# Ledger of designs, part 1: VH-VL binders against Putative lipoprotein MlpA (mlpA)

Scores and structures below are computed, not measured.

Target 1, 215 residues: Putative lipoprotein MlpA (mlpA), of Myxococcus xanthus (p38371)
Amino acid sequence: CNFEQPETNCFVQESPSWAVKYDVVDSPKDANGDECTTTAPLVELMGVYKYVNPETGAAQLALRPATLASRAIADTTTTSADQTSLGSLDTEPKDHGFCHANDFAPAFVNVAASDTAAANTIRYEFTNVRVYSAAVAPGTQFTGELKYTSNGCTSSYVMRAVWPPAPCDTASTEPAENCGVGSGLNPEFAVVCQPTSATGTTGYCVPAGDIPSFK
Below, numbering starts at 1 at the first letter of every chain, in headers, positions and changes, except where a header shows other numbers; antibody chains aren't numbered by Kabat.
ipSAE, averaged over its two directions, is called F for ESMFold2-Fast, E for ESMFold2 and O for OpenDDE. V2 adds 0.75 times the mean of E and O to 0.25 times the DockQ between the complexes of E and O.
[cut] marks letters that were taken out.
Atom coordinates printed by the task and the answers are left out, and those that the model quotes come from them; centres of patches stay.

## First folded at step 13 (VH-VL; from j2 with heavy chain G99D Y107K)

Design n3
Fold by ESMFold2, fold request of step 17:
Structure n3 (fold): chain C 215 residues (1-215), chain A 123 residues (1-123), chain B 108 residues (1-108)
Amino acid sequence: as target 1 above (215 residues)
Amino acid sequence: QVQLVQSGSELKKPGASVKVSCKASGYTFTRYYMNWVRQAPGQGLEWMGWINTNTGKPTYAQGFTGRFVFSLDTSVSTASLQISSLKAEDTAVYYCARDRYYDSGYKYGMDVWGQGTTVTVSS
Amino acid sequence: SYVLTQPPSVSVAPGKTARITCGGNNIGSKSVHWYQQKPGQAPVLVIYYDRDRPSGIPERFSGSNSGNTATLTISGVEAGDEADYYCQVWDYSSDHVVFGGGTKLTVL
């Protein structure tokens, strides 16, 4: 079979859905430096896209968190560009097998005030994003840093992401439902099931450790 | 306040030893490699190696695998450089500098440096 | 062992643009960091990962890296920019750090 191959030096698997895990680095603080409680999701889906300017050859990486996309339906004040974080992506991989992206613009959405909550801006600031680009599984895992602000509460995280998203259940004994054989993931990936809530068992398979996460 | 504070300058005779300390404060000590960098009078920066502050494993640059020993005291967030059998050519400023370890092996550059410790070896 | 080469000196008039080069075999495959060192002081990181600025570094400092050459560019040079400048990489194959020999920037 013949397949089209990407022509760019830094391949990224484009998809509306990658599974992204956040591990806290700086606990939530408000503008005064006092502790607060609002955090990023434990795991979420993320749109990941690559754009290349045909005139200059410059590449960009676009990140669109599902949380922003979900809230954007009701937001009349921001555009899809505001809700998507664009960064500059390197043309060539570095010698450690990664393509780096930086200079990300913030992504945000406005949530109008309700009877139960004040108006709020949910804001994502990504930095130091690195896409695994070595020959084995190029463009299917990445890592980076997130600064997350919501309800006046700011926290920071290491983010680790894998494609494809694979639903999972930590309570299941079936490998296909617990990030094993039959899950749809590359069998060489080291992944673990991350529930979407602190008390639930269902979520998505995410990298088990540092990127690249392989067995 | 993020800082690295090094021990004071030393005047030593050939054949002696010296220990330069580097005390870290204001950050999580074990999330950063600690580099040691030498600068002889009138010369450029020379990387001596680093120590992994989480495991205690040192890596030495070529030429620094003998008389130079990196060590840690994690309980007080301190890295140390010991130089034995001092020679006149060891006269230099010695810097400690942190470099953030991040998954995938990426290095952010040495973003915080100690003030430097001058070691003078004179007969 | 990986080698970085810098010119020993560069002179620039105040208000003009300084360009300091760092040569290395396929240096474009490496992440290049730049340090400023003033006499009697510790080095200060001014550019990391080819082109990014740490907080507090003026926008007139910029960097590029492609092929066999990385370049630190300082626009609108001021007397206070007079210093030694070092490029630095991490060499993945050896897991070692390499510094360039340094470039003295003189502001005339």
Scores: ipSAE 0.219, ipTM 0.701, lowest interface PAE 4.9, mean pLDDT 89
Fold by OpenDDE, fold request of step 17:
Structure n3 (fold): chain C 215 residues (1-215), chain A 123 residues (1-123), chain B 108 residues (1-108)
Amino acid sequence: as target 1 above (215 residues)
Amino acid sequence: QVQLVQSGSELKKPGASVKVSCKASGYTFTRYYMNWVRQAPGQGLEWMGWINTNTGKPTYAQGFTGRFVFSLDTSVSTASLQISSLKAEDTAVYYCARDRYYDSGYKYGMDVWGQGTTVTVSS
Amino acid sequence: SYVLTQPPSVSVAPGKTARITCGGNNIGSKSVHWYQQKPGQAPVLVIYYDRDRPSGIPERFSGSNSGNTATLTISGVEAGDEADYYCQVWDYSSDHVVFGGGTKLTVL
């Protein structure tokens, strides 16, 4: 349910783990415009944090993709700041309950060459992020756009996220393990289990529709 | 590279019909709404409505129902505007313009415009 | 229906700052987009969501929106900035896109 009059504060559920899915908009292409095969994860966890400057009142939104962070373990060239995308955030909701965020710095890691793989830079570029902050579900869903680059292969996505992160298994008939009762998710949320791989059954519950995703 | 190319100028008599086409290229056609905007000579921009290029669902602005029909040919990434029973007051430049439609139909502005199609209705 | 009000014209000397206002009831709760239209050309998006610039738009263009007024600010105005400028919002209640009446910016 959408409310026309949002809350006055852009509430964001701060958490090291949101469940995020990426729906492809533009297929991966290399610098020459040719098709390539590297894509963003199907689903991943993401750290989401809100910072407010106490002097100015300006707000910022930080996005830290878990897969990127995991790759950073072997990366001694990038800092934690490099691995986190920081952007501006509205102070008050607009446009029917959304807080907009933009001007995100790219988040990236440099993966050193190994015996089996060449050096690679993985980059997340977020734009037009909108956090749903209406009273009915304040700061527990957001959407945005992602430009993902890995090994010179760039693709574009619509990002959709929900909190809390609920693990799920498409092979399970248990509601708690299939984004239903007991999962911890708002029962009014329309969610679906997204496996972490194309062949696997385990993953996380993600929004089933457009944000905000309600039944 | 990303562009909208519209059909050429039209000269019509009152009561006739006209169809303006808008061909998209350089992007995934079905990922953006297509807006139609009218501008009469010396006047401002007037939103006519939009069509969801994925579902084909049109939404018409008040005053643009009945004689105005939005349509799609997704196979060639083309949106079209048909105006029937043309009137002199329909004389204007007609623009197509894309807009994002992700997530509950929220719009981020029309970032790509066609070059416009002049439709002149004269006896 | 939701209405946006713009001054019909604004004049500014080269190098100075132009401010074009867009009035609307509680427009601060809406995202405002701005378009530039030069004579004989299609409109160009210059600001979206109150203050964000599309790629290729100079930093001289900025926007703000609060209360009942949104403002497009053009600093260091150049002759090439002479154009009509339109504000635009999406009205959720009616599901309509609404344009302002447009403002003609004249560079003296």
Scores: ipSAE 0.472, ipTM 0.812, lowest interface PAE 1.4, mean pLDDT 92
Fold by ESMFold2, fold request of step 17:
Order: C-alpha cells, then sequence, then structure tokens
Structure n3 (fold): chain C 215 residues (1-215), chain A 123 residues (1-123), chain B 108 residues (1-108)
C-alpha cells in the first residue's frame, strides 16, 4: 500500500474566463521616454489554466488574455504557444497563504498593417503573479504585474483578478446586476463593477481592493 | 531612471549623532518600503529595518531599537536614518534600499540600492 | 530569529557552473532573493522570488528553492562574476528580513 502521493497544494480555478482589472503604475511611454496613448484594457476576460507534470509534480500557470485570443484568429505568424503566457507555479503555498508564479514567457500576437494603421505587435509580459490559496476561497483571486506594449508604447499595471466573471452595470438598481446579492460571486468577496470603457456603464465585477479582496 | 542617492560619508566621535539621508528619484516614492542595511568592515549585510513611505511607520530589526530612528520627508522623496550616541561598533557602510510592497504583505527583494554612506566613529 | 546559512566561499573555473547554497529551516516556504556585491560597491539584486531575474540580469543566473535549501546557479562563469553573494528572505512570522552570511565566489 502506497501511503504517499506526489501532490500540489496550489489550487487554481481553471476557466477560459476570469475578470481582470488593470490599474496603471507607469503611464504609456515610447522607447525614447516620450508619452504615448495606447493602454491596456480597463478590464478584460482572461483564460487561466494550471498544468502539472504528473511525474515530477512541477506546475505551470497559463494566462491567455482575451485581447490576444481575439487577435490570434487572424494572425498566421504566431502560434498558440506565442499567444499564451506560461509561468512556473509554486507547488505549495508560501508562508502567507499565496502561491507564486513567475518566469512567464511573453505572450504576443502580430497585427498586420492596414490602410489605417501600421503593423503592430501586442505584447503582454506578466510578472509576480500570486494566487490566493487559503481554504476560505482557494484559487479564485489573484494579483500580479503586467507590462503591456502595443505600437512601441509601453505601460505597466497591477492586475487584480477574480473568478467567476460576473457581468455588471453601474447604472442598474438591481443588486444582481451591480456586483451584489444574486450576482453569482462569493458573497464575502469585496467587488466593484468595472465598465469596459471610460464612458460606458457595463463591464465585469472585479476586486475592490488588494488581494485577497473580502468585505 | 530610478535611483537612490545618499548623503556623503561622515567621520564622528563617540557620543555624537549622525543623520544619513537617502533621496529617491525616477519612481513613485510612496509605493515602496525603504530599507536600511548596515555593513560593518569585513562583515556581511545586516538588515536594520524599514519605513513605510506611505504611512511613515517604521519597523526596526531586533537590536536596532533605541538609538536608530528612521524618518521621511515625502515632499522631497527623502528617507533618513539618524543614529544617536554613536559607538565605535557603529562604524559601517549604511545603505538605503527600496522594495515593493504588495497586497499580501510580500517583500520582493531590494531592487535598487543607494551607493552607501560610510560612517566612521573614532576617538 | 530565522537563520540563513551560506558557505563562506566557492571557487569555480571560467566557463563552468557555480552553485551557491543558502540553508534554512523550511526555506522552501519562503521567497528567496539573491544579491551580488563587488568590492566597494552596493549590492545588486540578481534573483528574486527564488528564480526570477530582474531586468538586465543575464539568463546564466538562475535560482531554485525547495525543502531546506535554496541555490543560486551561475552558468558560464566569467571573471566579472567574482563577488560576494548574499541570500535573503522575508520571514512572514516575524515580519523581518534576514540575510545569509555571504559567499565569496572566486573564478580561477
Amino acid sequence: as target 1 above (215 residues)
Amino acid sequence: QVQLVQSGSELKKPGASVKVSCKASGYTFTRYYMNWVRQAPGQGLEWMGWINTNTGKPTYAQGFTGRFVFSLDTSVSTASLQISSLKAEDTAVYYCARDRYYDSGYKYGMDVWGQGTTVTVSS
Amino acid sequence: SYVLTQPPSVSVAPGKTARITCGGNNIGSKSVHWYQQKPGQAPVLVIYYDRDRPSGIPERFSGSNSGNTATLTISGVEAGDEADYYCQVWDYSSDHVVFGGGTKLTVL
């Protein structure tokens, strides 16, 4: 009888869709240090997956932003591997209840030139991703850093993510449509509705503050 | 360009005090803890503590309570270390070094260091 | 107080691989950072969070951490890598930073 098994304690809720908010740290600048205007989305959906090598127990975290997934359909110059960011994930939580992932490969797509725009590479570089692993809500929130580059314009962000994605509308009086009771989120999560555009009201519920974000 | 620039080296007598300054530039000062690290001649690195640059609250390592005071002047992005009642054993290089503070209370390593300030205490 | 133990010195031939260890009780539960310090200079962060490289650090620097041992590995060692190397953790239970005693790397 074999009483010991290889294991990983770093649970991650796998899903094609987490809701991810980006908060600016360094505003967009080009290679000369001059200001430019291209930014990451305010919020987007993100595929999040965990892979474990059953022979070694080594774990990886895969991140696939919806922006890259959408553009990948038309991009014949990059592969699925180029379009997905893989990082090494801890097998056991650190002493403060988080699982760290880093050493992410960059993820990118190429956008062909058009009559209205030059050729472009959209590039995501993730670092310092930490998945909340405590038993109260294991693997359903994470935070990390993003370096985003598009058209030679680079900016950096803190990202904060929650599962499941819950659509919302800041103009709605119904709690279920404004990140409240009935929204489908864990009722102990502190979340706020983040519109997808600066002028709109509809978007997704995202963490209201530092991870772990609880009321 | 991110940098930490420390005040010049000091020669002091026992019983005097000294203030080492550390001026930050090229980044948002209040998003990083400021560490103080001591290195006595021929010795390794010794963490003295840090100051939360957003709240102004210091944390001192064991053995650095009393004579060592961390302070801030956020209007000029400057952290300072004051050492009172100097002893010969305080002879060392003193470094400031920033590290990022995240949601979880993580410290991510000291990614930028000042050039060091040599304090020499001799009679 | 949490203690980190490093060998006082390591020697390696040019072009070979150097391995510098950092021992600590259950150090695998902590995030380990590594610093290079050349004579008369401030330390430079070369690895953080066990295995990650800051911008500008060559890929020949790598790190690992499991059980009671963290290791800094420098492949293709060059004369310019001669330095003192320190490991460091943040100990969550004490909320304190701890440095190892340092390891002098010589390239012979």
Scores: ipSAE 0.247, ipTM 0.713, lowest interface PAE 4.5, mean pLDDT 89
Fold by OpenDDE, fold request of step 17:
Structure n3 (fold): chain C 215 residues (1-215), chain A 123 residues (1-123), chain B 108 residues (1-108)
Amino acid sequence: as target 1 above (215 residues)
Amino acid sequence: QVQLVQSGSELKKPGASVKVSCKASGYTFTRYYMNWVRQAPGQGLEWMGWINTNTGKPTYAQGFTGRFVFSLDTSVSTASLQISSLKAEDTAVYYCARDRYYDSGYKYGMDVWGQGTTVTVSS
Amino acid sequence: SYVLTQPPSVSVAPGKTARITCGGNNIGSKSVHWYQQKPGQAPVLVIYYDRDRPSGIPERFSGSNSGNTATLTISGVEAGDEADYYCQVWDYSSDHVVFGGGTKLTVL
């Protein structure tokens, strides 16, 4: 295949739920450069949508992490727009099957303290997002960079995402429940079950390697 | 702050060897490829190759095989270029340059450069 | 091998717009990066992914890439913009990084 000859638009699977994994690049640090402990989730779902200006043909990519969507319920100060990161998107694939997206606006929530929870400000800053849009698997994987900040504690990650979101359990012997046959995932995808917690066994199937992640 | 600091200028005779070091700081060393770029006097930028700082695997550009060796010391976040059997035509400024983070080998450009090391080969 | 072609020199008056081209076969299918190099200094990334600016790079710098030509545009050119500019791509087929020959921008 010659990926240097793009012939189709940048397809992105629009869905309220992608499975997203974050791999640490820079450990958490506060504004003074001191170590802190807050990190991005191990895995989360993410809303992903593509918008096209019908007059100009310009494309945009919207990303809304489930963490922000969830915390938004308690947030009376930010809007859905604030909780969604919107960036530019290429119109045609390049670099052998990728559509590049950048210039993302920060997405964030500001949750005031309550009787049951402390105040929480969370910010997602995405950069250099690349959606794999080759014909073999159009718009069902993407990667990028994330700067995650929670209450002044900032860390950086490589983000890797796959669609559809397949729930999994590392304790299960059933292939459909452990990112195998019957999970709904492309059988050519190399995926692994990522639990939502360090001690748990349940989570979502995420890319096992670099994007695009194939067997 | 993110930076690459290279070793000082070198004056060598033909046939000698030189080792240029590039020390990284302010970021996770093994997360980025390290490029080596040569620039002869009055000439343009010439890519020599890169080394995967995680695996240690070097890739050399055409014309830079044999006498040129990329190496790493990850314990001190340092990449090195060794040139053996130096020739007059090896006279140049040598740069190390970090690739921005990549996935599946796709690169985002060289966003951080060393200050360059001048290597002069003269009798 | 993949080849990038740049004009050897471009001249522009202060306050005007400079355009530096980088030609390559179907370069529009590749991501183009641009570097600025002033005399005696290391190169500086000024544009990546055709049109994106690293932090600290003025908005006067912009890029485009289509067909067989990528272009670095510098609006409101200042004396300090006088430098050599290099385009660069990654050629997947050869797994090589390729630089253009460089363009000397002279501010008249």
Scores: ipSAE 0.542, ipTM 0.834, lowest interface PAE 1.2, mean pLDDT 93

Design n3
Fold by OpenDDE, look of step 13:
Structure n3 (fold): chain C 215 residues (1-215), chain A 123 residues (1-123), chain B 108 residues (1-108)
Amino acid sequence: as target 1 above (215 residues)
Amino acid sequence: QVQLVQSGSELKKPGASVKVSCKASGYTFTRYYMNWVRQAPGQGLEWMGWINTNTGKPTYAQGFTGRFVFSLDTSVSTASLQISSLKAEDTAVYYCARDRYYDSGYKYGMDVWGQGTTVTVSS
Amino acid sequence: SYVLTQPPSVSVAPGKTARITCGGNNIGSKSVHWYQQKPGQAPVLVIYYDRDRPSGIPERFSGSNSGNTATLTISGVEAGDEADYYCQVWDYSSDHVVFGGGTKLTVL
């Protein structure tokens, strides 16, 4: 695919909800290198925000996974800052429309112990995030890598994200409910319905191909 | 630990063939492109091409077509460079270096290098 | 073909700041990576994405890229920094990786 070189700023669609898909790269392992079973969600929503320092012009990208946000309600030990991964962001697109984001701080939440489960920390570590900010689709797709840790179990993923977050059902024949016309997504986007579970049919529309994912 | 280990030094006659291997360990082999870089004595780094370790598709730099062949053995996480019809000017150190595999296909630097393989072509 | 131009050599006194430039047409629109190569050793990535450091690389190493010039800056130069430094980009048009000619940094 040929990508046009943009002449715009690194636009990012700010929203409390992006649809993010995680594809496993490294299977989950514990601190000893042994196999474990805890993994990141197949798909989740994510808050995405861009901050620009008005004095320096430096830009930052903030990522707030729904997993952390939802758990934060019961967590009195971490702050919103702890639950948000903040990294540096390019000021201009490069490499055919991508704005690179790096140096993300880990984001995490603590889950208190219960009668049935020990206390837990869920940690997100993002790297090599690239936001597609070309003029044809500015700031509505991004990709990167995730290192996910929960219950001492760590796994690695490629993440692919698209805005807006369109709910979908693989069992539906209605285009609007299966990432088609009426879903709210850019008609030029190549997207597919990703269920939230391995056995379920409902989920969110995610990129069907490599980022940028176009038909 | 993440590392690339290359095969040992080679001494060859002109016209002969050589195969340099690069074994990867400590990471998922098929998630990174493998680059080949040549460095003649006293010269700079010269990119020869890369191979997509997932698809097996090689891309050769200009000047490195024909006699140069990239191959994979994914079962043992090994990339190989074969040079046929060796010439004196092929005398160099050959490096394999991984490049991050991204959805877009873009490459973003070679963060892990093999130790290099010296190939000497002499009559 | 895309070409990267580096000065063949740069000299700097210990403790001072070394700047190695990499020139290229609109290189600011490309991601520039820098490699350090000491004699008899394989290259080591010291900067990627113009300004990011791999783990283990000292903060003394920094990078910038704008317009037609990328720059590797080494502050507080040490004797151990003496090496050849190469800039590198990916040229989409040709789908080629391109290295600069390299710069020999001498610590006086």
Scores: ipSAE 0.205, ipTM 0.735, lowest interface PAE 2.8, mean pLDDT 92
Fold by ESMFold2, fold request of step 17:
Structure n3 (fold): chain C 215 residues (1-215), chain A 123 residues (1-123), chain B 108 residues (1-108)
Amino acid sequence: as target 1 above (215 residues)
Amino acid sequence: QVQLVQSGSELKKPGASVKVSCKASGYTFTRYYMNWVRQAPGQGLEWMGWINTNTGKPTYAQGFTGRFVFSLDTSVSTASLQISSLKAEDTAVYYCARDRYYDSGYKYGMDVWGQGTTVTVSS
Amino acid sequence: SYVLTQPPSVSVAPGKTARITCGGNNIGSKSVHWYQQKPGQAPVLVIYYDRDRPSGIPERFSGSNSGNTATLTISGVEAGDEADYYCQVWDYSSDHVVFGGGTKLTVL
C-alpha cells in the first residue's frame, strides 16, 4: 500500500438539483417528419449522482430530470428507477479537463390521459455527457446531448448544466436574485438567468456559454 | 439527411490552381468546424487544417501554410479549399469533414465526411 | 507535435477478434477516435471518445484507452470488416488534429 498516494478521479458534485438549460439542435418533428410543437423545458432541475463499483472501480453517472421525477408518484406503470438514466463515466479526466459519460439507458415516465391531453410517455435519451473536472471548479458544470420525445414529437438539444441551482428573476435589481453576488454560485462562473417560461421572468441561473462557462 | 457534397474530380497541369468545394446540408453550418483531409495515392489520412465556420478563421497544419487557402460562403453553406501553384505532389483525394463543436474544450471526432475530390496534377 | 503509431497490418480469421493498437505518449489522457475506410470510400467514424459507438455501428466494435496505448477491438470479424483503420486525437495543447498512419485489417 502507498499511504500518501494522491487520488485522481472524476469528481462530480452529487446533488438532487442542478440547473440545466437546453438549446435546440433539431427542431421538433413527429414520426412522419412533419413539424410539431412539443419541446423540452427551457430549463429544469436535475438530480446528478456518481456511483463507483468498489470491486471493479467502474464509475457511473446518474441523471434524474425533474420533469420525469415530479411525475413518478402518479405513474403506477413504472418504477422509480425508470426516471433515472445511468451511463458509464470515465475514471480519470482527459487533458482538456473533462470526464466523459455515455451508454446512458433511456429514462421515461408515463402520463395518464386527462381531460385536456391524451396519455403520453415522456422520454429522455442522453448522450455524450462531459463533466468539467479541472481543479478550479471540479464537477460543478457539465454539457451533453438530449433526445427528447413527448406527445409524439422528437427533438434534440445541447444541455448545459451548473451546480448549485440558483433561483433568479430577470426583473430583479438585487444581484443575489439575478445570478450575481450572494446567489450562491461560484463568482468566476459566467451565468445568466433563464426563465422557466417564454413570457415569465423567474427561473434559474444557467451557463452563459460553452462549458466550462467562466467570466 | 446530413450531407457534405464535394465538387467533382479535377485534372490539372503543374502551376495551375484548383478550388474544391464542399456544400453542407441538413444541419446548421455555423455550428460545426470544417476539416480538410488529404490522402495521397496509397497513403494514409493527413490533416490539413480546419476553418471555424462561425468566424471564418482558418487553422492550418504544418506544411499547409502556403499554397492552401480555406474559405467559406455561409450564405450557401459551402466551405472551399483553394490550391495554387499546383505541383505533382498535390495529387491526392481531398476530403471535407465536419466535427461537432458545442464547447471550447471538446471535439467529437469527424462524424460526417464528403465523398472526396480527386485532384490529379500531371503534365 | 504529437505522434500516433499504428501497426501497418493485422490479419485475423473470420469469427475471431481483431485488435488494432494506437500508440502515443500518454494517449490515455486524450480522447481517441477511430475511423474505418473501405476501398474507394470516405472514412466512417466507428468509435469516438475512446469507447463510444456512433448510431449504426455494431456492438462488436469496441474501444479502450489507457497509459500509452489505445485499442480498437472488433469481435466476431466478418469479411466486410476488411478495411484500413485510423486512430485520431485532438491534441488540446497544440489545438491540432493527429491521425495514426493506419492499419490494414485483412480477414483470412
Scores: ipSAE 0.289, ipTM 0.727, lowest interface PAE 4.7, mean pLDDT 89

